# Ledger of designs, part 282: VHH binders against q84jc2

Target 1, 232 residues: q84jc2
Amino acid sequence: MSKMRNLVEEKFLEFYESWVIQLELYLHQLLIAHNNNTMSETELRHLISKLTTHHKAYYTAKWAAIREDVLAFFGSVWLNPLENACSWLTGWKPSMVFRMVDRLRKSRVVLVEAQVKKLEELRVKTKFDEQKIEREMERYQVAMADRKMVELARLGCHVGGESVMVVEAAVRGLSMGLEKMVKAADCVRLKTLKGILDILTPPQCVEFLAAAATFQVQLRRWGNRRHYVTHS

## First folded at step 15 (VHH)

Design zf71 (framework vhh_7z1x_3)
Fold by ESMFold2-Fast, scan of step 15:
Structure zf71 (fold): chain B 232 residues (1-232), chain A 125 residues (1-125)
Amino acid sequence: as target 1 above (232 residues)
Amino acid sequence: QVQLVETGGGLVQPGGSLRLSCTASGFTFDDYGMNWVRQAPGKGLEWLSGISWNSGSTSYADSVKGRFTISRDNAKNTLYLQMNSLQPDDTAVYFCAKDYLRDSYIWGYEYFDSWGQGTQVTVSS
């Protein structure tokens, strides 16, 4: 089992490192497009499609990995400590993306009133879905701390016989519940991202995607540059 | 508690039509997106269509786009799939599935927290 878990972690680490390198290349293209008023709508839509496909590839790989080992995504080895500290249910918190949307309001690419209203409606809906998942996670944590965990703690004092089977069943139940919540959170992320892109014009989409990619890349670089003094 | 019951399947000739129904109970039907999914013999699950809580948004897999129509009646707690121009490749067990959220399937990602027993659709010759 631990051998298969190590394989899942190593496989996703290799995937993620390549995925981030490609994200940095797309960020470069987005920044060029943002400063170029001569690009056609077709060219901008093509670039937006590349980013959308890139994000889809991430969730395809993630969902395959969490089916095998969801716990790999809690305290991920491919993320630095800062990235892990900023994670909400194994990824970005959906409502935080609207902080990047707020930057568009002060941009030269002006949001019309109809877009502002739709973005606020989406923000409210996103927070509602987010809170629903948080309540479900809270209920799950309470249930785990209930009689089940008390029983496991009691049996686990010196594990033997029937207690092994009970522990295995409890861990399987926990993993299935976590997978359900991670998938639910990812669905809110994908719906929020698509919703924003559907509301924005192609130039605004480019600016939004550039802001989001910049934040992700900068967070990783900031965490990697953290100085730690080791005495040996 | 949550129950989804599919009806309307059967044997139909190529080019024929069928209307599937799914009756929901045990939850507030108009708070959730609903979906149709099928499984052909020896194959995995294939998502076909989704509809938002208020019918404001619908989506379809390329394999059924233009031939199938999803709809819902929130007053009756019922989901429908109108299937036209049926082909032998449409032979499968059809399932009604409840979304976790108000919207349905998006960009090839699905998360359904409840499923029905399914109804068999056979398109022959």
Scores: ipSAE 0.011, ipTM 0.344, lowest interface PAE 9.3, mean pLDDT 81

Design zf72 (framework vhh_7z1x_3)
Fold by ESMFold2-Fast, scan of step 15:
Structure zf72 (fold): chain B 232 residues (1-232), chain A 125 residues (1-125)
Amino acid sequence: as target 1 above (232 residues)
Amino acid sequence: QVQLVETGGGLVQPGGSLRLSCTASGFTFDDYGMNWVRQAPGKGLEWLSGISWNSGSTSYADSVKGRFTISRDNAKNTLYLQMNSLQPDDTAVYFCAKDYLRDSYIWGTDYFDSWGQGTQVTVSS
């Protein structure tokens, strides 16, 4: 049952571990900025820019990896079981971040009416995009059970040059479909993140990014503890 | 299979105008944001303009604001770019690009679903 990691899994595992270490360092800087009210707007914007660049670097690496093996991202070896259980289409569910934004309404920096309206508009658009992708994924899964796919499974029992080429083409088609859906989901994530940061002031952005990074880091720590216990 | 076909490129004098068209097939055109992107010789991709699924929002790069107008005709599955006051620096291959989502969304040219083959625009005297 034990499978050796493929090259895509090994490379992304190495990338992801380094990426998380850097995220923890940025979290430390965000917490200092949030607790120290003396930072200028320019200094806060610079820190926010570092975080957005860091998140964009993740998607650049992820999209390169999914071109080679999109299935590596379904049940990822670099994520613990708790992180995998909380994943929606290979990552965080975009609408969930609005629960973190709700915390800002109770913060020391109150959201103004214009921000609340823009956040609600963004929330509605985000939920629409999520539902559209979920319907596309459902259609993809149904299509895998159609008559043509059943015929391809039968052809797999009769290996010959021509049959092998047909089966390989179909498998590539399935992988490309999954890649498209994962990229669509990532675009909803990027759009939601950018939208929130564009609506919030720099101090509110720092508070939001600190909350998001704290949750991501803590979820990993909770899951690593549970994983250790289950594999002991 | 998604297909995007650009037409309307050609040679034009500085100060002239051109209208580019992009005909889409293989997907539900009115469900997606659409974009215009260009690539000048020896340079990288430059995003120019985007339009939402229903024409409710449009956006432009600073280099083309006030000179270019993006529009779409969902009944004809066609995207347009009206280019006015053309300059030699507008010489490039012009591509239409499909978003993954209903809104035209940019954080870079890396985030588009599908691209056309491009149409050459040359601005010279």
Scores: ipSAE 0.501, ipTM 0.783, lowest interface PAE 2.3, mean pLDDT 86

Design zf73 (framework vhh_7z1x_3)
Fold by ESMFold2-Fast, scan of step 15:
Structure zf73 (fold): chain B 232 residues (1-232), chain A 125 residues (1-125)
Amino acid sequence: as target 1 above (232 residues)
Amino acid sequence: QVQLVETGGGLVQPGGSLRLSCTASGFTFDDYGMNWVRQAPGKGLEWLSGISWNSGSTSYADSVKGRFTISRDNAKNTLYLQMNSLQPDDTAVYFCAKDYLRDSYIWGTQYFDSWGQGTQVTVSS
């Protein structure tokens, strides 16, 4: 009997495919804006707002989905193997975006010293938040080897019927722990993204968002080509 | 145990003003960003405004920008929303919401871990 992906995976796959198509359309608009020096601040802010709303929609859908099945996000069926290999706790690693910000220092859109200082402060805070979450993940993995968990595993092997409810409750507890960690990681992502956008001017925001979207879209294309070639 | 209690709602005429308060307990108030959210009859939740832990940063939804002002008093564990130039479409239940992360506020109603009971604001002539 073959097991198809569950309802959460099916719904999120459909959502994600649509979300990526819209991201590519926004990327096109960002690239046009980046090459057009005549766009008003109002027009640039409107475009930045569209991207911000688009990212909020992703996390709204994701948090609804992880309440139902957090494990769907560890080895996601809507991501290719390259995208999955580049994931840090079910998404992009927050500190990675500062490499894209560093490009702004060498681009036509120059950062002023006050912005450089604020971005460095944000970088340090982001790295600290990442390390806290990595330590929590480590503690979670160690807790799997706790005596009570080992005893529950043994009970599941030797007392099949009568202990089913107890084992199921323990497994549910483990899933709740993962959900909490994924939400913590997503909060660091949102905090980092908002922090960068609050520091940058509208033209710098457009350039930053264009760089981030280009990388995301390109990574998906590279992974899809490799996966296709592997099939016989 | 986190508790958030909103007060200050009521009936007001179009063009009028109200000041909402939210009293927080059960957590270190000055470690977290705070937000105001509303829900109009038959509609979904709308995020209105957020303020960082130290009042250093504020943000507003376009629908209320220039009319509403968010502020906080960390010594009193209290969040405020000053609402000016009220319109009939501002009629809603207004909620106080706590950020999931310390030392900031973030976008959107889905990223809050604790909510108050709400206070009703009715704008009618």
Scores: ipSAE 0.013, ipTM 0.376, lowest interface PAE 8.7, mean pLDDT 83

Design zf74 (framework vhh_7z1x_3)
Fold by ESMFold2-Fast, scan of step 15:
Structure zf74 (fold): chain B 232 residues (1-232), chain A 125 residues (1-125)
Amino acid sequence: as target 1 above (232 residues)
Amino acid sequence: QVQLVETGGGLVQPGGSLRLSCTASGFTFDDYGMNWVRQAPGKGLEWLSGISWNSGSTSYADSVKGRFTISRDNAKNTLYLQMNSLQPDDTAVYFCAKDYLRDSYIWGTSYFDSWGQGTQVTVSS
């Protein structure tokens, strides 16, 4: 009542809460499909399509929101502290999903040699894309402390309207740089997810998606169960 | 500076064919996915096709699948779009777009970090 969140934050919070509830429902369906192993290939493909559409909806909403306020995604109010601590550039770290893929090697639905090779190629490529983004992030952070930015900060303290306009232009540039990096990271996430699903058979896709959704849902539950005390 | 220059547009009759080319400079061409995007008069941007850095994968929008073919020549730093069975609703400005990654457009979401100026394709009698 007394203090309101940013409109982008409130809208995305509402979206995200609904999105997670639906993810839990899909997780239940994935676990039933995996444990019973009685569904046809067509039925499995339909379930995989529901999950794919659900993840696409997330990135559609996220990209609309970051165009309005990218900073809302750094220290997000719709995530608990544990979820925020586990984030890499506003989301999951793409290479982490290969830990879930490695579980498939010990599963009833065993990976064939051709799949193992393609997954390893995708893993190497994913790590390369992550390193490229991390280097861009480092350059961005260094640029904030270079001579030009230090000079702009100094001007902002002592010169009126002219310095305000120059500082506003610099801040806008920094926000656009962050939006670019977040979109780049999301592209790596989508590429990694699609690549895995394209390599795996429908039963393996169901097992992979169940593992990923289980981790996401459990991480949220673990973080929500902790007693959070504000220190005076 | 990254530069993308599209050529090969023009006026063509319905059912005709055109081959678009995009010449790239200012970056390592074979490190990036490339895409074709169009904008029809009074409409938004429509992604048409993408190709990975090594031509190992291609993808197409449903509206052009079976009619258009994307290809690239990394030795010439050139991207191509072969357009067959052209229809009046294919009338648009066609843009060459560089993907941020080695692979192209993913599930309706992608970030293109560089664009050409476009080439006009008009399909009419």
Scores: ipSAE 0.012, ipTM 0.388, lowest interface PAE 8.3, mean pLDDT 82

Design zf75 (framework vhh_7z1x_3)
Fold by ESMFold2-Fast, scan of step 15:
Structure zf75 (fold): chain B 232 residues (1-232), chain A 125 residues (1-125)
Amino acid sequence: as target 1 above (232 residues)
Amino acid sequence: QVQLVETGGGLVQPGGSLRLSCTASGFTFDDYGMNWVRQAPGKGLEWLSGISWNSGSTSYADSVKGRFTISRDNAKNTLYLQMNSLQPDDTAVYFCAKDYLRDSYIWGTTYFDSWGQGTQVTVSS
């Protein structure tokens, strides 16, 4: 392999591969439900619940992993290069989900005016939260060029035990800052997903979840077909 | 450094009332949603209530709806939980928790930015 993997990366790779396989199985169930207008509201709500539980399981595992090594999620080894290129702060960009909803509306999803209004209000709120996180990331990156950080880096090159402690503290601070930003971004994702599902009817939720899962699965398949000298 | 300190816990008889307080420091209190979470002996964490940055939105778990009231005083950097009609099964350590964003509550989740040390509430005769 062209990149050495640590224990956190290996464990999450195994988790993620299993998680994606289960997502494909749920996608199959969503497509069946979408094409069969005979399913009851109770059956549709049960399927939607399975998908929301599956997504919550992902964030539970991710948050445990980033507590140990947040940097594993920047340029993740369990994602192909195309998936990594499409990532915003270690995952999907929340505002992009509304473009998917808009696209589905034109094709299959029939939304009433009240739903359109609530979705637009949620879109604006989501973009505001997203921009706040982007500003924090910019501030974080600028702080790395701060004179004090440059001086600490020079001290880290000095032969002496005192420099080691200072550098280690700085690295821990950097990791904690990134962990906080990743969790903030994940909170925007979860609130956006919940908000959309709360606005949509069960059949509309199934169509939306099917579209989202289809995009995720197809993006992975497209990226895996590339001629790359990367991870096996 | 973000710091959350809970006070107001103690021993109370069934049917009694308690008011919990959480004093926050190290961040801009009125920019974030706040939550109350508890952990009963031998059980997992249970989210109880959340309040938005401006008190415009509040949410409650079904187990406490109608009995507990969440509120905040942004001028004092303090979060409150008024607990009425306390029952023996309300016995738990109660934690104040800071959200990552202005709004609180994500599907009953206990995933929060920062937590306090907790305050013990015991409902027993």
Scores: ipSAE 0.189, ipTM 0.596, lowest interface PAE 5.4, mean pLDDT 84

Design zf76 (framework vhh_7z1x_3)
Fold by ESMFold2-Fast, scan of step 15:
Formats: structure tokens, sequence, C-alpha cells
Structure zf76 (fold): chain B 232 residues (1-232), chain A 125 residues (1-125)
């Protein structure tokens, strides 16, 4: 019974707290850019580049951590319970971003027909990739159950140290399968984000990134408030 | 179920050439990007080259750019790596790797679903 967080959890917690603080600073810059119609296209592209670099840094750190301990990302200690409850394979569900784009279209962002067509094509591809990952997840869950049943049967037949090796092999298989699925889900997230930013104009990208960052920050604040109330 | 089998490795002298092949089965080959990666003795994995599902785009690591050429034959479910001007530091086990999704190269990042057993390339004289 270890009561200590492992090194991966401690390092990623420290990284994530700093990453979120920087995200809030970028959100402030995005909101200023939105309210300032005099910013050049070059200035807007530079700000968008800062956000894309920031998201790339997150996935670089995450994939390094997952290589060491993928299970740390299921029920993450750096996320509050609300953030964990809203997670799909350790992060945001890719298709969710199209709902955000739809909300922007209804309020202020006018898209040309060519953009609407490209967004629909991206949405269909994103849902296809998402469903493929969900099928792999189902296959993984079935395989995990079958392996556990086989191990229970084998443990009934012998009482030696070999039972430890069988359990260790099952846990190793679990971790490898989860790492593959998490990285696949993250690739869909990155492809979806890049795809949207490639379709939108720089002012529209600023609107989209501001909406996404606002949602992420508000979800964290709401969950933290509830956690605080529970501990009061 | 997914099977990737690399062939074509062997012993070559510096400056020589080899062509590696990877035969794929258990999935729809022309739905996925494919990659070559290598592991030198006592070192980590190094990504070398990638090709899209339709051969429309290719990418290379700086260490092999201009010397190696990636290609595929979708009718034969086969991936190739033509290696020219081989050097002693090209000595490694070479693996082919399948993208999990079509075109999984994103902002300088790759993700691979399945790997082959590898084929040994030794460059010495």
Amino acid sequence: as target 1 above (232 residues)
Amino acid sequence: QVQLVETGGGLVQPGGSLRLSCTASGFTFDDYGMNWVRQAPGKGLEWLSGISWNSGSTSYADSVKGRFTISRDNAKNTLYLQMNSLQPDDTAVYFCAKDYLRDSYIWGTYYFDSWGQGTQVTVSS
C-alpha cells in the first residue's frame, strides 16, 4: 500500500498546473485580440501559433508520461472530479469541437460555403476515427475480461510462483493496449484541432480558440468550486 | 491479427544499397499511412520515413533525406524502403509501422498502431 503519488503523477501535476496558468494568460490575449479590430493578420497568426505550440507542448509531455505510466491518466490526480467525469479516453471528445463551431456560427461568426463544406467533411472524418477508437476500446475490454477468466482457471490448477507471472503479463498487456488507444485518441484530437484552424480565417481562429479555452477554464473552475465546498 | 513482415536486410559494405520490403496482412492496406523506423544496437527507436495511404505525400528524417526513398504498392500490400549510400551508422534493426489513422503525422508528431518483427541491416567492412 503506497500512499505516495508516483513520480509520473507528481511531475505531470506540476507541469499541468503551469500549463493551465499559461492557457489562462493566452485566453486573456485572445479576448484582447477579439476586441481589437486593428490587429494585423500577422499579429493574429502569431497569437494562433502560440496557442498551437502550447497544445503541442501538452501532448509532448503527456506522451512522455504515458510511456512511463499510462494508468496515471485514468482518474488523473491533476484533474478535479468534474474534469475526470467529462473525459473521453483521457481528454476532450474530438466531435465536441464542432458543437463549439456551430455555437459561434449562430452568434457572430459568418462562414462562407466552402468553409462549411470543409468543416462537414472534417466532422464526418473525425466521427469515423472516433468510432474506430471506440470499437478498439470495446475489443480491449472483452479481451481483458477473457484474460482474467483464463487466469482464474489457471490459478485453480497450480499454487506456485507461476501465477504471479501470469498476472504480471495481463497487467503489461493492459498497459500496452491503453497506451495505444490514448495516443490514437490524442492523434484524432490534434488532427481535428489542426483541421479546424486550417479551415478558419485568423479572426475566426481567435474566436474558436477563445471559446475552447473559456470552456476548459470554466469547467475546471466549476469543478474546483464544488471540490472546495465538499472539503469545507 | 495485423501482421507486418519485413524482409531484405543483410550485410552490406559502406556505400552499398539495400531495398527493404514489408508485407502487410490483416487490415485494408490502402486505408493507412505506413512508416519505417529503426533501432541501432543499444539505442532507442528512430523514425526514418512515412508515406500517406495514396502515396500523395512522403516525409523523411534529416539523417536519411536524399539517401532513402519510401514507396508502396497497394495492389501487393507492400511497403518499400530503398536505401542508398549506406554508412556504418545505418546499422540497425529496421521495422515497418502502421499508422493507427490515415495520415497520423500532426505538427511533427507520429503515432503507430502496429509494428513488424524487424529485419537486420549491418553496414561494415
Scores: ipSAE 0.013, ipTM 0.316, lowest interface PAE 8.1, mean pLDDT 82

Design zf77 (framework vhh_7z1x_3)
Fold by ESMFold2-Fast, scan of step 15:
Structure zf77 (fold): chain B 232 residues (1-232), chain A 125 residues (1-125)
Amino acid sequence: as target 1 above (232 residues)
Amino acid sequence: QVQLVETGGGLVQPGGSLRLSCTASGFTFDDYGMNWVRQAPGKGLEWLSGISWNSGSTSYADSVKGRFTISRDNAKNTLYLQMNSLQPDDTAVYFCAKDYLRDSYIWGTAYFDSWGQGTQVTVSS
């Protein structure tokens, strides 16, 4: 049967639905700007600023929510199964955005040599940070199977109120470790996004942000369509 | 257990200089970016400067650019902030902060893994 949603899940679901609606509105503005090559640099920068503020608002809300219940972000109820299947440590995998930049380059985006060099430097840095986090996650997962944790699980099976208290303290410790890893991953995401936007020209930023928002919106629609068709 | 301890604050006259130090323990210092942040009386947190794990990149807020210099000594697990041409508006509690990553600073957001206790800097005549 379905698990009951907790208060953090309910609040973030409400936030996320509103956040996605606003993202779709920004996507329409990005597509208009992309199709209108006469938009001024000041106008493009203002639109890019609206998108960066919108993404920062997401991470502000997320970090407040994970402080209360980080486990809500593993198998999130506000995401469909397809969105959840595509996540890496509760969000997009930072290095994947470079594949998106490469795809835009093959379409219509003209990058100068200096931009290509800076993007490659950023890609190497991003991959290093991801690998560091993945090693920390592996160490965390191994620690869950340590003899101490096995003993704690055994204790929780046989003893009353005291074992419940000890298990609750251990679960709280696990949640704090996950919170640190999620925050580290989100910091890689934010620095990667900022780095790309700092390297690209305003028209290229608009095209990149439009492509990213389009993919996010379409992935959600594909997953929701599958759920609607298969779940009566 | 991550610990960050700031020293070097105090009372200084306008136009003066101070050097703040932050000693780090409980983590591999040269694997992380480091930052300086301040909080003036009655105001929010203001990010001032960041430095990457290997000193290869540094960044500064417009309010301190050209007056403050961030540096680090990885052999001593110590972060520094050299403050020159101090102004009354520089009066604040100064914190060092450990980043989650090798690079410093996330744009417009003071999201850091760990913070020190802070050191008071007062600029007055």
Scores: ipSAE 0.013, ipTM 0.454, lowest interface PAE 8.2, mean pLDDT 83

Design zf78 (framework vhh_7z1x_3)
Fold by ESMFold2-Fast, scan of step 15:
Structure zf78 (fold): chain B 232 residues (1-232), chain A 125 residues (1-125)
Amino acid sequence: as target 1 above (232 residues)
Amino acid sequence: QVQLVETGGGLVQPGGSLRLSCTASGFTFDDYGMNWVRQAPGKGLEWLSGISWNSGSTSYADSVKGRFTISRDNAKNTLYLQMNSLQPDDTAVYFCAKDYLRDSYIWGTPYFDSWGQGTQVTVSS
């Protein structure tokens, strides 16, 4: 084991830092739009489109990276420990965004009855998809403890040409299972985001996206501000 | 074992129509979203259309909106793609793809856990 980053980690770290900088710029634009009653529907839709394109770019880069090294996303070096601790299958937990949606119900501009009904239907559907993935993760964790994995661990202790090859094949199989689960979780995330944005009006979309971006940026700042002591 | 078998491809003239079918086995068909994807010679995969588990929602790529219609028959474990106003650029191998979830592909970031072997569609005079 090494403390140094591999190529996939270094490349995604560079991407992620740039992506977060752009997210903060979009957050400023969202806050301006939210506080001002001067933007047209067309201008708001254009801003919303910029944010959705930005999130799509993240998943495009992520899926390319996990194809090469999915384990880089479990304990990511581009995230601080607080961000990592708050992750569910390498990202935000889909059902948690409905807590941000709940703030829209308490804002001065409230949701109409039809929107509330559709958001509740989406919440139930999202929770169902989320639970299916949690069952897959449980099955994966059980498989990690089976006889084949125990044998793999023993083979790793007695390194040889044939043993190394068998270990590498098994590790590739495990990585494919994780890649499948991460992509499934990301699909639920994208479905949830699109569903919310399709239900909300453009001003409500701006408010929602501003809340989500604010939380993401603040979580990063809180984690980066954390102080460790050398002595326990 | 999950199996998806596409049929209905063939040679058709520009402006013509074809109906593709995909027969599914080895899983509970009505628990999953289904998709159509194509690959033209020398190009990457292009998602075309998706349908939810209960036909409650459908979605289409801009390149096929208004020309193609996706549908499913859960009693027969079969997915369909009705293709109208076919153009030479529609020449490709067409694949049936099973979604991991109840709903179809969204937002240009698809994940399909099972694919068929494809059926060839050639549009030429």
Scores: ipSAE 0.011, ipTM 0.314, lowest interface PAE 9.4, mean pLDDT 82

Design zf79 (framework vhh_7z1x_3)
Fold by ESMFold2-Fast, scan of step 15:
Structure zf79 (fold): chain B 232 residues (1-232), chain A 125 residues (1-125)
Amino acid sequence: as target 1 above (232 residues)
Amino acid sequence: QVQLVETGGGLVQPGGSLRLSCTASGFTFDDYGMNWVRQAPGKGLEWLSGISWNSGSTSYADSVKGRFTISRDNAKNTLYLQMNSLQPDDTAVYFCAKDYLRDSYIWGTEYLDSWGQGTQVTVSS
């Protein structure tokens, strides 16, 4: 298990660094598109598609990695302490993106009444889905505090090959439960992202994606600067 | 457990039509995009068509565009493929498949995580 954990962390660290570099390149393209109304609707839709593909690639890689070692995503080594502190169930909190959407009401292209209504309906559904996942995670944590944790603590007192095998199997069982919760949370993230993009016009999608990518990139830079300054 | 069951295959004359159905269970059907894939005798898998979770987006392979129509009924947990103007080259086992993620922008066999057992379609005179 420890050997698999090290390999998963190393591989995902390399993936994530490359993924963030590509996100910064897409952010540059989004900012150009947003600041200059020279791109056609077809060109804007193509750029939006590239960003959607990029986010789906992240979840494809993440879900492959959590099948091997979900615990790597709780306190991730590829994230700085600030990024880790801002995580909700191993990623961004879905309802928080509606704060970025709210800024579109003050943009050059104003949201129409039909869009406002659909976004509010999506916000309510997203919050409901979040609360459902939070309740499931709470139930999981309560179950972890029951017999399995007590038994693991007891088995850990027996130094021998057979007890080590039983402990490893039990830890794997706990990890499968966490994998289910993480995938459920990621499903809410993907539903929220897709729902917002389906409601917004292409110029509004570009503005929204630029805001989201800017926040993610700046949070990383802020945390990395603090880490390099204070880390000994 | 995810289960996908295809029905509606059979023998049809060239130029004829068939409607395939796929009944899904064991997952929240309206959370996932669905796909049709086929495998001709002695050949690899060919992705034919995909539909988003809400029917808002559909896509088709060039080989079937204009002849096949994908649709879904989320209330019945059922996926459909209406096949018109069938040709001998359409002879294959047809599979229903679930998206790994909700995918209205990326289509292909590499993005599928659950498959049915298939239904045989034979186009012959």
Scores: ipSAE 0.000, ipTM 0.165, lowest interface PAE 15.5, mean pLDDT 81

Design zf8 (framework vhh_7z1x_3)
Fold by ESMFold2-Fast, scan of step 15:
Structure zf8 (fold): chain B 232 residues (1-232), chain A 125 residues (1-125)
Amino acid sequence: as target 1 above (232 residues)
Amino acid sequence: QVQLVETGGGLVQPGGSLRLSCTASGFTFDDYGMNWVRQAPGKGLEWLSGISWNSGSTSYADSVKGRFTISRDNAKNTLYLQMNSLQPDDTAVYFCAKDYLRDSIIWGTEYFDSWGQGTQVTVSS
């Protein structure tokens, strides 16, 4: 299965690099749309739909990959060390996007009271889902550590072919548990993103998506440090 | 460990009604959103309806709005779909599906945690 893990990493690296390049192109379109208020609502909704489809394509590819090797997503080879350090359960932390939403309140894009109330309700629900998953992850880690110690002790007592089967079963159990938690975390991400986009108007959606994409692209650039070396 | 068992399917005349039930076991039923999905002969999966953990929110596909009603009884670990004004094109295998979260957010049928075996509904005269 180690050869299958290498193939998963290689294939997802190629996918992710292409996905990020396309995200940067969409960010360019979002910034043009945000700075130029002459676009129709139909044009804005079409652009938002392209971004939504792009994010869904990421999760479709990710879920196919984690079914084969979920561990590839913990300390991913396609992310730089800063991106990996900022990851929460293999991706962005859902509640942090409300910081992007808070910026909308301080910009020229005005949120009405009804939107503010719905966003606060969504924030509370998102925090609840995050905390539930964090508690499940903590229980899983404790249980897996205890199980691993017991299995290691048993392997010391029962050397032979049976030890290979026990190790394989433990690895399978670990992967299945992590896969479920990663998928739950991704569902919180999808729920949060959809919820925000459903509450906001098309111009506000464009500003939000531009802020989120800007943060993701800049985090990658900060970790790569290329822009701090360039003096022109 | 998670088990979902659908019942209540069968043959019904056009314009008739059926109530489907899905009995859940192996997880804390009132911690999760639940969904109904169908698959017509030779077609893909079609999401029909979702309900949150506490029945506080429900959602429906345009094809069934006003005709179908989703509900749940958390004390009995049971999900229901009341189907009224049935049409021949409602003929399908009906599945219940468990969400990963308390709320049902429908981005695609690939994002559901667990599925039942399905129950056949045939609408014909």
Scores: ipSAE 0.557, ipTM 0.818, lowest interface PAE 2.2, mean pLDDT 86

